# VH-VL binders against q9nrl2r1430to1533: the designs that were tried, part 54

Target 1, 104 residues: q9nrl2r1430to1533
Amino acid sequence: GGVHELSAFEQLVVELVRHDDSWPFLKLVSKIQVPDYYDIIKKPIALNIIREKVNKCEYKLASEFIDDIELMFSNCFEYNPRNTSEAKAGTRLQAFFHIQAQKL
Below, E stands for the ipSAE of ESMFold2; O stands for the ipSAE of OpenDDE; V2 stands for 0.75 times the mean of E and O plus 0.25 times the DockQ between their complexes.

## First folded at step 3 (VH-VL)

Design j14 (framework fv_nezutatug; at its last look DockQ between E and O 0.20; V2 from the best seeds 0.00; counts 0 for: pae E 13.0 > 2, placed apart)
Fold by ESMFold2, look of step 5:
Formats: C-alpha cells, structure tokens, sequence
Structure j14 (fold): chain C 104 residues (1-104), chain A 122 residues (1-122), chain B 107 residues (1-107)
C-alpha cells in the first residue's frame, strides 16, 4: 500500500496497544517457558510483531494486516478457555478493532 | 479487585510437610492466569518455588524438585503448596502471587498475597 | 539457572535525588525483566515489566531500560514513599530468579 495505508495501519495498531484490554496481546510468550502453547497454536502473532511488520512495510495488502490482527484473536480463543480473563479481553478488543477498522 | 491471602501453620517441625493455601477473592483461579508460590528467607532475597496454570500444568524450581507439590481446587477458589521433609532452611515468609496472563509470566507478578511466616523448629 | 546481580546493594539518598539501580543477568534474557518495590513487613509491589513498561498506577518518575543482560531502574526525583528495597526479576526462563535486592535508604 501507499503512505496513507501505512499511516492507517500504524494508527490502528497504536489504538489497539493503548486499549485497556490489550494486555494479553502485547508480546508472544517464550517457547521455553510455555512449551505447550506451540502444541496448540501454530501461527503465533502479537501486537509487537504486527507493529514491527507495519514499521518495516511488510504488509503488501490491507487484507494481510487485517488477517494478522484476526489471527491474533483467533489464537486467543483457541488457546484460552471461554471464561478466562484473556478470552474476555480478546472479545472486547476484537469488538473495538472492528469498530475502528470500519471508520477507515 | 483480585486479592490473595495465604493461610497455614506458622510453626512446623523438621521432617514434616509444610502445607499452605492461597485463597483467591475478587476473581477466579480458572481465569487463565498463572499462580505462583515465592518465599523470602530471613534477611535474604526472594526465591520462586513454583507455579500452576489453569490447564493443570505445574512448573517447579529444580532446587526443590520432588519435595514440592502445587495443586488447585477450583471449587474452593484456592491453590496450595506442599513442601515435604522440611528443615530449618525452609524457614521463610511465603507469598502467593498471580501472573497477569498465563502465557505472560514474562510480565512478572502483578498481585501478591500479604505473606505468611513459617518457622521450622523442633 | 540465570543469576540476577543487582548493584549497588545499598544506597543512601535524599528526597529529590535521581537514583539508578542496575541489574545484570548471567545470560541474555531479551527484555524479560520485572522490577518490584518492597517496604518492610509488606509484600513486593510491581513497578516495571518487560524491562521498560510501567505497571498501571506507578508514578512516571519510575522508569526502566535495558535489554540482553544489562538493565536499569531509575527514579528521576526521589519521593519520601520511595525508600524501600528494590528487586529485579528475570522472566525469560524457569526457574524464575530474583536479584538480591537494593536497599534505598533516606539521607
């Protein structure tokens, strides 16, 4: 995408990071410290990785950026039981993301 | 507000099993957080004992290996520490603590109990 | 096991001073350091996570920096409530380990 798309991706990821419910999504967990995570989650992703990909202009299409954000939420719901604080935070942050993405 | 409270005997005889319970209020131990036991020896630093996760997975300090068991009782909203064959070296203040996300103990421990003093003496 | 070594062991300072406490890991731990404040007779209180991220509700005079093996906690303008013992903790790998502590004393 162009300069305006890159600014929009950066704006969106900043809004997600600033949200109160971003805490489960900021960084990936260590494979050494939580080895069973990768038994379940095959495509790990987090906001710091997405933000770095935006900064390095690694998204060719807006759909690729959106797919990484949705993958992040999908991983959360796959790994965390429905009633956990992580899954509830994921639900609220995903709703916020959908609202913000519609405004672009 | 999530709060943690340690309970158990303050005095334990050598060779006995130290048994402590952490009661969680204002939240659920099934919430996907990590739940930890840490101790602080008199005038010394902090030592991580082990942790338990909502999945039932446990991780223990290798220095305590087969002497330690950490378990959870979701019906009572509690998790517990058992340390077998105690000696005077196990005299410490024992804390329970929560990590802010099960996968994110990288973020340290965001809620601590008040601590309970355990003395191992004849 | 990853050893965490704090420096200095003790520091005396006055209200308004800038205080710097360092923590060195025996091997690279990326940015996986937390910092805690502990007052006598109380449990540790979280200050910093992920080397530089302020825990919610912590005053902005506290800051953290570093990556790899060398980490720093800074208090930019010391307040009376800041006199306490400070601990770093690595959160990179098990067993989780703490520094030996730095006692920050008044005067």
Amino acid sequence: as target 1 above (104 residues)
Amino acid sequence: QVQLQESGPGLVKPSQTLSLTCTVSGGSISSGYSWHWIRQHPGKGLEWIGSIYFSGRTDYNPSLKSLVTISADTSKNQFSLKLSSVTAADTAVYYCARGPYRLSYHYGMDVWGQGTTVTVSS
Amino acid sequence: DIQMTQSPSSVSASVGDRVTITCKASQSISSWVAWYQQKPGKAPEPLIYAASSLQSGVPSRFSGSGSGTDFTLTISSLQPEDFATYYCQQANSFPLTFGQGTKLEIK
Scores: ipSAE 0.000, ipTM 0.574, lowest interface PAE 13.0, mean pLDDT 86
Fold by OpenDDE, second read of step 4:
Structure j14 (fold): chain C 104 residues (1-104), chain A 122 residues (1-122), chain B 107 residues (1-107)
Amino acid sequence: as target 1 above (104 residues)
Amino acid sequence: QVQLQESGPGLVKPSQTLSLTCTVSGGSISSGYSWHWIRQHPGKGLEWIGSIYFSGRTDYNPSLKSLVTISADTSKNQFSLKLSSVTAADTAVYYCARGPYRLSYHYGMDVWGQGTTVTVSS
Amino acid sequence: DIQMTQSPSSVSASVGDRVTITCKASQSISSWVAWYQQKPGKAPEPLIYAASSLQSGVPSRFSGSGSGTDFTLTISSLQPEDFATYYCQQANSFPLTFGQGTKLEIK
């Protein structure tokens, strides 16, 4: 394939993935590892899915991209209790995202 | 620290429903984790009955599923076991215990109640 | 269901002895095994999780090893308070299942 310049969305996803607190969000939650996850979360999403959508140019507006990222965090906080490592990581990553998203 | 305590009648007649409650102190059942019922027939090993997650989801031992109901009352910080149509085979020490809320954590059942003896007799 | 078979069912040993208890799973369960100690009239107490991780507060003379189907609990130097019944448990899949137990008695 050819080399192309990353869009703002692509760049932000890269930065999110590389963040130390991205581990809960890299892929969809495993139903085997978390048996009740999909009983609670009805719109699952993860960074790999968001990255794919960016690559396919499915986001026409920045707001659509932001909505998916916020959904990802919302899912995390809906399922994971506040004192869990996942929720704590999510809190930090979301704060980072909010700073970076201002550049969009 | 978190403590669990079983409570309920120690004697149940055959065909009746066994009802037990586990009271959790030192922590909230809504703070995560899974909450389990395990029993031990006299002189025998341990048998998992079922579990309830902080989310409210339940899992049951298939051998007992049709007869078991586990529920939680977050306002009282309790979870309960109901076992219907009991027989002598249901005579056992019943334990409640705490486990992980994610299977991938696999740290086992790290906190147990002291157990309560239930005898099924006419 | 996954069956957990412990061996031996009972063992006699003396203080200071090295004791090993094994547990065999009917199918591969990765490293998702927990071990418990139970004394007469008491509830089980956790010893090991994830096959080899020591629970908080458990003496270092206890150790666990194994993966797949074969697992071992080892007490390097038996102490008087270690005489009890030990159980393995698989946490790989539902229904959760326990071994039949190993009774460790004083020789």
Scores: ipSAE 0.475, ipTM 0.854, lowest interface PAE 1.1, mean pLDDT 94
Fold by ESMFold2-Fast, scan of step 3:
Structure j14 (fold): chain C 104 residues (1-104), chain A 122 residues (1-122), chain B 107 residues (1-107)
Amino acid sequence: as target 1 above (104 residues)
Amino acid sequence: QVQLQESGPGLVKPSQTLSLTCTVSGGSISSGYSWHWIRQHPGKGLEWIGSIYFSGRTDYNPSLKSLVTISADTSKNQFSLKLSSVTAADTAVYYCARGPYRLSYHYGMDVWGQGTTVTVSS
Amino acid sequence: DIQMTQSPSSVSASVGDRVTITCKASQSISSWVAWYQQKPGKAPEPLIYAASSLQSGVPSRFSGSGSGTDFTLTISSLQPEDFATYYCQQANSFPLTFGQGTKLEIK
């Protein structure tokens, strides 16, 4: 993207990282701590990976950036039952993402 | 293979409401894309009417804002345009189109319907 | 509203020619311009987005360039199927606005 688009992606990722509900999404799920995760989730992703891709200008389309964020939430809801702290955090953070994405 | 198809009456009387529907196949209107209405007056260029987003948010051309309503029916995978108080100036070919995600509004529309001709005549 | 002005309004060319169409925005729109091709009786088809990115499936003879206020669509070697009307569209600000169109005609 252009400099404004890069700034928008970086700003949005920073806002997501700072959000109180970002804790399940900051880093990739550990294979050691959650070994069955990678049997269920075929395309793992996390905010640190997305931020690195933004900084390396790897998103050629804004839709690719949004797809990675949505994949992150989709993975959360696929793996975590609805009554878990992870799923509840994901629901709130996804709502926040949708609001912030519309403003940018 | 996402496809869009417009439908509605070809003839509308002045002062009435024009109602058009866009049926989407091969993809969901609940996806992260935006969904647009564009029209083209006879022998003229393209005019953006408005859009509806996966979130339900609508954006309208200010020149038409008081007259236009765009809505979505997810159960039928359709989105629709209602244009009230039509005049002969609303005679045009009407297109529906898939546009980018909200953050990607900088990109154009990548899938278009074939267009439907609307004539406003007494 | 951002006004998009295309030049020329029409251009006559022969198969094999290099054709250039320009589009000027009334204010800076960064690189946020898309180009469309429209044949008589048909819907517009996307060619270029973000000024220079080629839409999937579009022949490589089409290219776009520019930033700020001045943008160009180039067809490097005109084919018979390329005779059409071309439109630019700014995607920087609402309402979305199109140029008036450039008609590419057989010489």
Scores: ipSAE 0.000, ipTM 0.561, lowest interface PAE 17.2, mean pLDDT 85
ESMFold2 (binder alone), look of step 5: mean pLDDT 91; pTM 0.942
OpenDDE, look of step 5: ipSAE 0.045; ipTM 0.735

Design j15 (framework fv_nezutatug)
Fold by ESMFold2-Fast, scan of step 3:
Structure j15 (fold): chain C 104 residues (1-104), chain A 122 residues (1-122), chain B 107 residues (1-107)
Amino acid sequence: as target 1 above (104 residues)
Amino acid sequence: QVQLQESGPGLVKPSQTLSLTCTVSGGSISSGYSWHWIRQHPGKGLEWIGSIYYSGKTDYNPSLKSLVTISADTSKNQFSLKLSSVTAADTAVYYCARGPYRLSYHYGMDVWGQGTTVTVSS
Amino acid sequence: DIQMTQSPSSVSASVGDRVTITCKASQSISSWVAWYQQKPGKAPEPLIYAASSLQSGVPSRFSGSGSGTDFTLTISSLQPEDFATYYCQQANSFPLTFGQGTKLEIK
């Protein structure tokens, strides 16, 4: 929970945002354009929401932060078929996240 | 209303590159939809070639291997297909189409161009 | 790749008839099937998405059903403008694949 731990979460989120494969994850899916998304995905989340939670000190444990990132990837794989560009980007970004999360 | 129109050469020689362009009007290719190329061989069914998302990310039919490139020009509101090393088997009517938002493809294609006939012959 | 097989390949019918076309996927695709109508010399027109949802502007005599591997398109009372070729398409995974088509002909 302290400032130094929040700095580690923010650094990781910034690295994810800068990654070439972050494009499906930057912002929440539009309900207007994809209304069935919210019928299928019960707990929507995106990197901008996670970053805001980090900045507001809403993560008390590293596991809570990791759970939100994993939920983001889980949502991607549940909604998008395996061979889509979003699912492929999610697979690569998730692997990158697992390597970087070792710093936590 | 959104409309799509294919354009390109009607005749291509074997071993050359086929280049087709789809012009979108009444809507933006940057609006979050997926944009597709589909072809239909004479007297046969439909074959999906590939797609591009507004971000520039592409998906291709593996049966066409590395022979296909799809690109987008947002300033002209167009997306294009290049099919290299064509043979007589590539003779078909080529359609461009709009698919669902975010490459989910769950809802099929809702807007189609009229189609353009391409003959591969010497 | 997911193979989509339509049955029958052709069917002859009269105006007012109930017509059913089937589509079988080689593996489960949930409800992610779309149906298209194509008239000679024209582009395909969307009819049904997500197995059973009617595309806007399509007459209510068209309906779709099914899940998993078995899907049907039904025309409850055939009209003269319905004579065309019909295609199913799976939207579950890439590559997107179509059935071979069912030609609906005048009896």
Scores: ipSAE 0.000, ipTM 0.596, lowest interface PAE 13.3, mean pLDDT 86

Design j16 (framework fv_nezutatug)
Fold by ESMFold2-Fast, scan of step 3:
Structure j16 (fold): chain C 104 residues (1-104), chain A 122 residues (1-122), chain B 107 residues (1-107)
Amino acid sequence: as target 1 above (104 residues)
Amino acid sequence: QVQLQESGPGLVKPSQTLSLTCTVSGGSISSGYSWHWIRQHPGKGLEWIGSIYYTGRTDYNPSLKSLVTISADTSKNQFSLKLSSVTAADTAVYYCARGPYRLSYHYGMDVWGQGTTVTVSS
Amino acid sequence: DIQMTQSPSSVSASVGDRVTITCKASQSISSWVAWYQQKPGKAPEPLIYAASSLQSGVPSRFSGSGSGTDFTLTISSLQPEDFATYYCQQANSFPLTFGQGTKLEIK
């Protein structure tokens, strides 16, 4: 029937997207809204890009997938001071990710 | 299921180098996790020795300054501890463990080996 | 280095009791504390991470709380298999450091 099995990476990305703290990470940061972002962050990434890479089977190793997720969080903490709503959301979502990633 | 197993000599003489190896099965050492060595002295608590990340970057307990080296062999899915110039104070049970990612050491260790007893005596 | 101090060093309890173990950090560590259970001759088993999150497979009678410098591990209804030594660990800063342990003994 209508039941689909997801890869471990797909399942984890879906869990991250559904998390309440995913809002800073769903799509690439807008240059219009945040003009200096791309002057500071040299390797931008977001959950929609990671999801597409998973769906196209572009990750050959779990380490490559994990590196992209960690890059996403690293970019958040580099750009956003620790006292911002973005950094707080990133801290909580990264915590959730590390728990879920133990299944990989 | 990921499992870790320590191996090495049970007896080491003072001033020699202690060498231990941790074999990882059911998961890759090249994943995104950190890989740790912890020891426990007889009748005492736990002491963190150091860790290695899949990139080969290491972190060591400063109290063991210049005495510890941790290395990884990804082809064998193993990581190893060398502790030089041992004394009776290095007598302990040595554990290897899987920990969190290099940038986030916030979760502690979730998989542990059974431990191997090392006695330093002549 | 961050020092972790546990209290008590030992506690005697009976099956069915509520047991609380405390852990104090020498400086603020946010919520970054983990708890482990160790039985004689065995490796430590993870119980709790991030102060209050239960490790997969751990019974719900175990719970953790706290933030900053003061943390607690609670066993709501002690079972025979719970007699063990418990350790806290701070995961905020390198080097990683552990408490000295709390031995939970049969009354």
Scores: ipSAE 0.000, ipTM 0.557, lowest interface PAE 15.5, mean pLDDT 85

Design j17 (framework fv_nezutatug)
Fold by ESMFold2-Fast, scan of step 3:
Structure j17 (fold): chain C 104 residues (1-104), chain A 122 residues (1-122), chain B 107 residues (1-107)
Amino acid sequence: as target 1 above (104 residues)
Amino acid sequence: QVQLQESGPGLVKPSQTLSLTCTVSGGSISSGYSWHWIRQHPGKGLEWIGYIYYSGRTDYNPSLKSLVTISADTSKNQFSLKLSSVTAADTAVYYCARGPYRLSYHYGMDVWGQGTTVTVSS
Amino acid sequence: DIQMTQSPSSVSASVGDRVTITCKASQSISSWVAWYQQKPGKAPEPLIYAASSLQSGVPSRFSGSGSGTDFTLTISSLQPEDFATYYCQQANSFPLTFGQGTKLEIK
């Protein structure tokens, strides 16, 4: 829970945002552009929402932060079939996240 | 009602770039659908070339990936295909088509252009 | 890539006949099959998506079934306007792939 831990979460989110495979995850999926998304995905989340939660000090434990990132990937794999560009990007970004999360 | 219309040169010389445009009317190419190019060789079946999404994201058939570029011009409500280094094997009828939103439900293409014949010949 | 194999390659039938066309995927594609009808000199027209859902405006005599690797298109009572080539397409993964087509001809 301290300032130093929040800085670690912010640094990790910035690294995820900068990754080439972050494009499916940067913002919430548009209901207008993808009308069936919210019929399938019941707990939507994206990197901009997670970053806002970090900035507002809403994560009390590293596990809560990790859970939100994992929810984001879980949503990706539930909505997008295995061989889509979104699912492939999600697989690579998730592997990158698992390596970086060891710093937490 | 949404309609698609292909346009471009009907004759292309070997080693040149084939350029086709699909004009969309009755709907916007930024409306969330995927926009596809498919071709059909004389007397044969259909071959998917690639698509572009509302987001500008593209995916191409791996057999053609190094040769294909698909782009969109939202101001003209058009999307286009460029196929480089063509050979006689690229002679086909080329179709543009509208596909599903992000392929989440994996529906097929629901609107097709009439097709344009391209002959690659010296 | 997922290979789609249709059978038969051609079928001859009479008006009023029940016609079935099959499509086999080289690996499981859940229910992600679309079917198209193509008449000579014309673009393919969509018939069915998600294996069994009719496109708007398609007559109820057309039906689709199947899941996994084996899929069927059925025309319950063939009409004169149904003579055409039929294609299946898998929409499970990229690249999208089509069957080789089944030509439905008048007997």
Scores: ipSAE 0.005, ipTM 0.603, lowest interface PAE 11.6, mean pLDDT 87
Fold by OpenDDE, second read of step 4:
Structure j17 (fold): chain C 104 residues (1-104), chain A 122 residues (1-122), chain B 107 residues (1-107)
Amino acid sequence: as target 1 above (104 residues)
Amino acid sequence: QVQLQESGPGLVKPSQTLSLTCTVSGGSISSGYSWHWIRQHPGKGLEWIGYIYYSGRTDYNPSLKSLVTISADTSKNQFSLKLSSVTAADTAVYYCARGPYRLSYHYGMDVWGQGTTVTVSS
Amino acid sequence: DIQMTQSPSSVSASVGDRVTITCKASQSISSWVAWYQQKPGKAPEPLIYAASSLQSGVPSRFSGSGSGTDFTLTISSLQPEDFATYYCQQANSFPLTFGQGTKLEIK
């Protein structure tokens, strides 16, 4: 196959995934591990889902992409207390994202 | 780009209920953002009223909590403010704004409506 | 509630001047401070978030600094369009609170 240049969205998702603090966000929360998660979080989302949406060109505007990313973080902060590893990781990753998103 | 627009009556009689709506365009309120109401009394600073999340979660300024109700209509991509038993002290420019969800306020209020003036008068 | 004490309440300056506005929180708020610019008859416009991050589209002459309780907004070289009222806001906890504002006027 050919080599394709990544779009800005694709590149940012790659960078987010590669970030050390991406571990809470790589895939949807397991209902088995967190039985009450989906009772609280009504719009679950994760980086793998966002990546798929990017690949399918579902984002027509940067704002739509950013909205999903922010949803991902807000879900984390909704469910996890501030002092948890997940929330701390989310805080750092979100800060990283905010810097990178300025390029979109 | 995301835009917010306030709408509602500019004049409200004392003891009545102030009702405003914020219409969001260019983005969905069913997202990771919080949706806020802020007001500014003439010649004064900014006062945060409260916010709503798409899930219906709300939080209000304790100074106004007993009188404030914020709601959202995701189907219309709108959220609303109701302030009951208004007095002259509630005369202000009312802004709706977008902010991050709780515990993460990196952006602050990054998008504001143009504001709508509400005067409380007999 | 977290009180944000902003100073000065007003300042007169000339084009080209370096202007500094400070905001002091009644308790530590980490870096969760936003700064806004408001011109007469207009809505506040975001300048800075997270104490030191410049909002998109904001000129580089604006900068923010601080952590904990003491925060500063700086305009390195004042431009004519910068005369306005500026507000700090803590975004650490609810209820969200603003400084009382600083009116930057032409000397």
Scores: ipSAE 0.066, ipTM 0.762, lowest interface PAE 2.6, mean pLDDT 92

Design j18 (framework fv_nezutatug)
Fold by ESMFold2-Fast, scan of step 3:
Structure j18 (fold): chain C 104 residues (1-104), chain A 122 residues (1-122), chain B 107 residues (1-107)
Amino acid sequence: as target 1 above (104 residues)
Amino acid sequence: QVQLQESGPGLVKPSQTLSLTCTVSGGSISSGYSWHWIRQHPGKGLEWIGRIYYSGRTDYNPSLKSLVTISADTSKNQFSLKLSSVTAADTAVYYCARGPYRLSYHYGMDVWGQGTTVTVSS
Amino acid sequence: DIQMTQSPSSVSASVGDRVTITCKASQSISSWVAWYQQKPGKAPEPLIYAASSLQSGVPSRFSGSGSGTDFTLTISSLQPEDFATYYCQQANSFPLTFGQGTKLEIK
């Protein structure tokens, strides 16, 4: 993990946050509002947490960064029913991520 | 005890917009539940129209997506259905219902309104 | 869309009979089926969720079973108040879809 890798991670997270379909992923799901979420989702994550990890230089390899983003999408599809607004947003954002991740 | 009650006009003319409201008592529409509209055509089975989550996000039956809007008014504890460009095929009993939390979406509807009859005719 | 097909479309039975109603999904839906009872002029009432879980307040003579594509609702000893139309519903994916209904009639 070099400086160039950290700059690429920062740029990619910013692009994901700015995407129209980022709304389900911006923050961790509230345990108060969605109490059953944490009964099934064992490794919760969101873009704000990933961005903090980038800022703290916690990703040493591009694969570690990509794994956290993919976990975020995996959690979305595990929890949200197929064809919900959340799942559809996740599908579109994941496709966008796969294109951008080629730069990593 | 949570209760749901539909309200709206019983007769709508073809090409007009059908507007129905569901009033929720004994619980908040801002809770983690989903809130659904279902209809039943005369002599036929049940058809799911769509739902709104506590977050305000909506999902619609693809067969109706361009014609249907579901909205919520949390200050009145109500959610509403608008169905545009109605035809005689939209004649049905319309129900509002409470669905589960997101994970529990695999469960069914546990609370239903009594239903309101809507006839589309000239 | 997932199509739900119920069998039979109608069944005639007597009080005390064991009645079974089946529901078939056009593709696998795991255990995600709910069952409802509807009496004339009334809204559907939930009976079973997640294929086999009894809704609170529902008599124990009602039971559900099945997984994948084939599901069954059983009434072990039919009572007079059980004559109604029964519907299955898949809760695996949107749009939510219902079976066409099974009318349970007095013999």
Scores: ipSAE 0.005, ipTM 0.630, lowest interface PAE 9.8, mean pLDDT 87

Design j19 (framework fv_nezutatug)
Fold by ESMFold2-Fast, scan of step 3:
Structure j19 (fold): chain C 104 residues (1-104), chain A 122 residues (1-122), chain B 107 residues (1-107)
Amino acid sequence: as target 1 above (104 residues)
Amino acid sequence: QVQLQESGPGLVKPSQTLSLTCTVSGGSISSGYSWHWIRQHPGKGLEWIGSIYYSGRTDYNPSLKSLVTISADTSKNQFSLKLSSVTAADTAVYYCARGPYRLSWHYGMDVWGQGTTVTVSS
Amino acid sequence: DIQMTQSPSSVSASVGDRVTITCKASQSISSWVAWYQQKPGKAPEPLIYAASSLQSGVPSRFSGSGSGTDFTLTISSLQPEDFATYYCQQANSFPLTFGQGTKLEIK
């Protein structure tokens, strides 16, 4: 609840989370619900993990933050067929991210 | 051993809604598989209707998207098809089938129901 | 939509024959093809997934090959129970699409 000041990385993560197309990226893919995901994707990541890294001040450079977001999108496109709702959401959210990343 | 069984009315009148249910036994509907409806018109090939995934998200054949709804009832271990405004062209054998996870449609469908015949006639 | 075209549409063969059925995709689908067998009045049964992987319980006389746009199902020594219609399916993109079928009949 209160008002507080956010970092540039925190503000961008909040904007991504609020986007309509963030739903495939909010948390790590469930092993129970998607048994083969972790056999294919060797470096899993999601917005909640990136948020934790921001909160712990683990990104020293904007490039490190951008690399983790791009890994998230790369995983999406590697795993998901191009005509899926997940891949389409990823394409739109990635475009939004590239516009917002100009603030960094 | 996972088994699928279709159920529903064999006869439907034109303009009405066709409702079919697939009952899954020997496995959970929420366990990371995709669940599909496929139909076969008399003497013709197979047509994919759509699928549902564990999150409740659905994918539909674009040719049927305005007419089709697929839903799941995890408490009954069932998923269902509703096809609205049916015509004689919807006369077919309807199958339910299990595929891999929604994101890995790549592996085809490994378990099929026996099929249920639906005739659309006055 | 990806169009799947099978050839031949029908084939007549004898028990013991080697039979080959071909499936062509209208665009590249990597290895994402499944094959099904359907007998009259019965549901399709899965034979092969990912172009070349044999489904559990399917006899070793069935094999699949191919990548990109051209795929083949082979039955190395035809048995009486193999007379059926065979379908290929692309699993690369939505909507999922099937070939028109190949009917395998007794000579």
Scores: ipSAE 0.005, ipTM 0.607, lowest interface PAE 12.0, mean pLDDT 86
Fold by OpenDDE, second read of step 4:
Structure j19 (fold): chain C 104 residues (1-104), chain A 122 residues (1-122), chain B 107 residues (1-107)
Amino acid sequence: as target 1 above (104 residues)
Amino acid sequence: QVQLQESGPGLVKPSQTLSLTCTVSGGSISSGYSWHWIRQHPGKGLEWIGSIYYSGRTDYNPSLKSLVTISADTSKNQFSLKLSSVTAADTAVYYCARGPYRLSWHYGMDVWGQGTTVTVSS
Amino acid sequence: DIQMTQSPSSVSASVGDRVTITCKASQSISSWVAWYQQKPGKAPEPLIYAASSLQSGVPSRFSGSGSGTDFTLTISSLQPEDFATYYCQQANSFPLTFGQGTKLEIK
């Protein structure tokens, strides 16, 4: 128990969540709001899921963590055309992630 | 099954406002899809006019000289097109269509109305 | 704006023929391409989405391929009901744009 230092993965997830362009990625896409999303995206993922996996120590390798983050962005770019707010946000957030990931 | 039907006056005078309505049946415009207006000048290709999403967000073709306004009435399950200051160049068959939400476009515009002819003439 | 250039503008063919229509984008649009079929006096009907996926109910003789800038619609064996005008459309960027159309006529 008690306060402990966040792991590198935990800290990175926190930074991603706090980023201004995280809004498309905070949680899974709503089936109600986007009826066709899950017909297209077969491996849905979001920052809250990734955070949970980190908390559960499901990532044994940094590459596994990075793969999930990249999947998250890949899903965004697969579903959203380039000239959309979501894709633009994703592009910026991914760039941020790539910089931060170098520290892992 | 979802069906779309355009309605409105077939004749509009120059400088007036063209007003059309698309009535959606068999599904709700609040279901998360996108809703589009496309037109086709006689003997010509297809031109995208604009779109409205279930969220109320709109996108318009910036190449159109006339002012475009697209709106939705969820209570009537309709969405509408207003094109101001029309000219002969706005004479066309006008279609409404359904597309994926937020332009996922993995399915394209999958449902179209039959189209309505609008002639701009004095 | 992204221009979609179809080729040819018109083509004459016979029943049973293999027909190929191409669409070239002025810039890369990934696979965000749809194809439509339009018969005289009718609304366009969707054929292909995401460059290569058949819409529901579309005969398997229709196929789409391509990515980036070059796309193709193919009819493997032309049927009488296939004579129509075909359009490609990009959905990569606003404004949404269509090709000028390809009129497929009976020889």
Scores: ipSAE 0.014, ipTM 0.679, lowest interface PAE 7.1, mean pLDDT 91

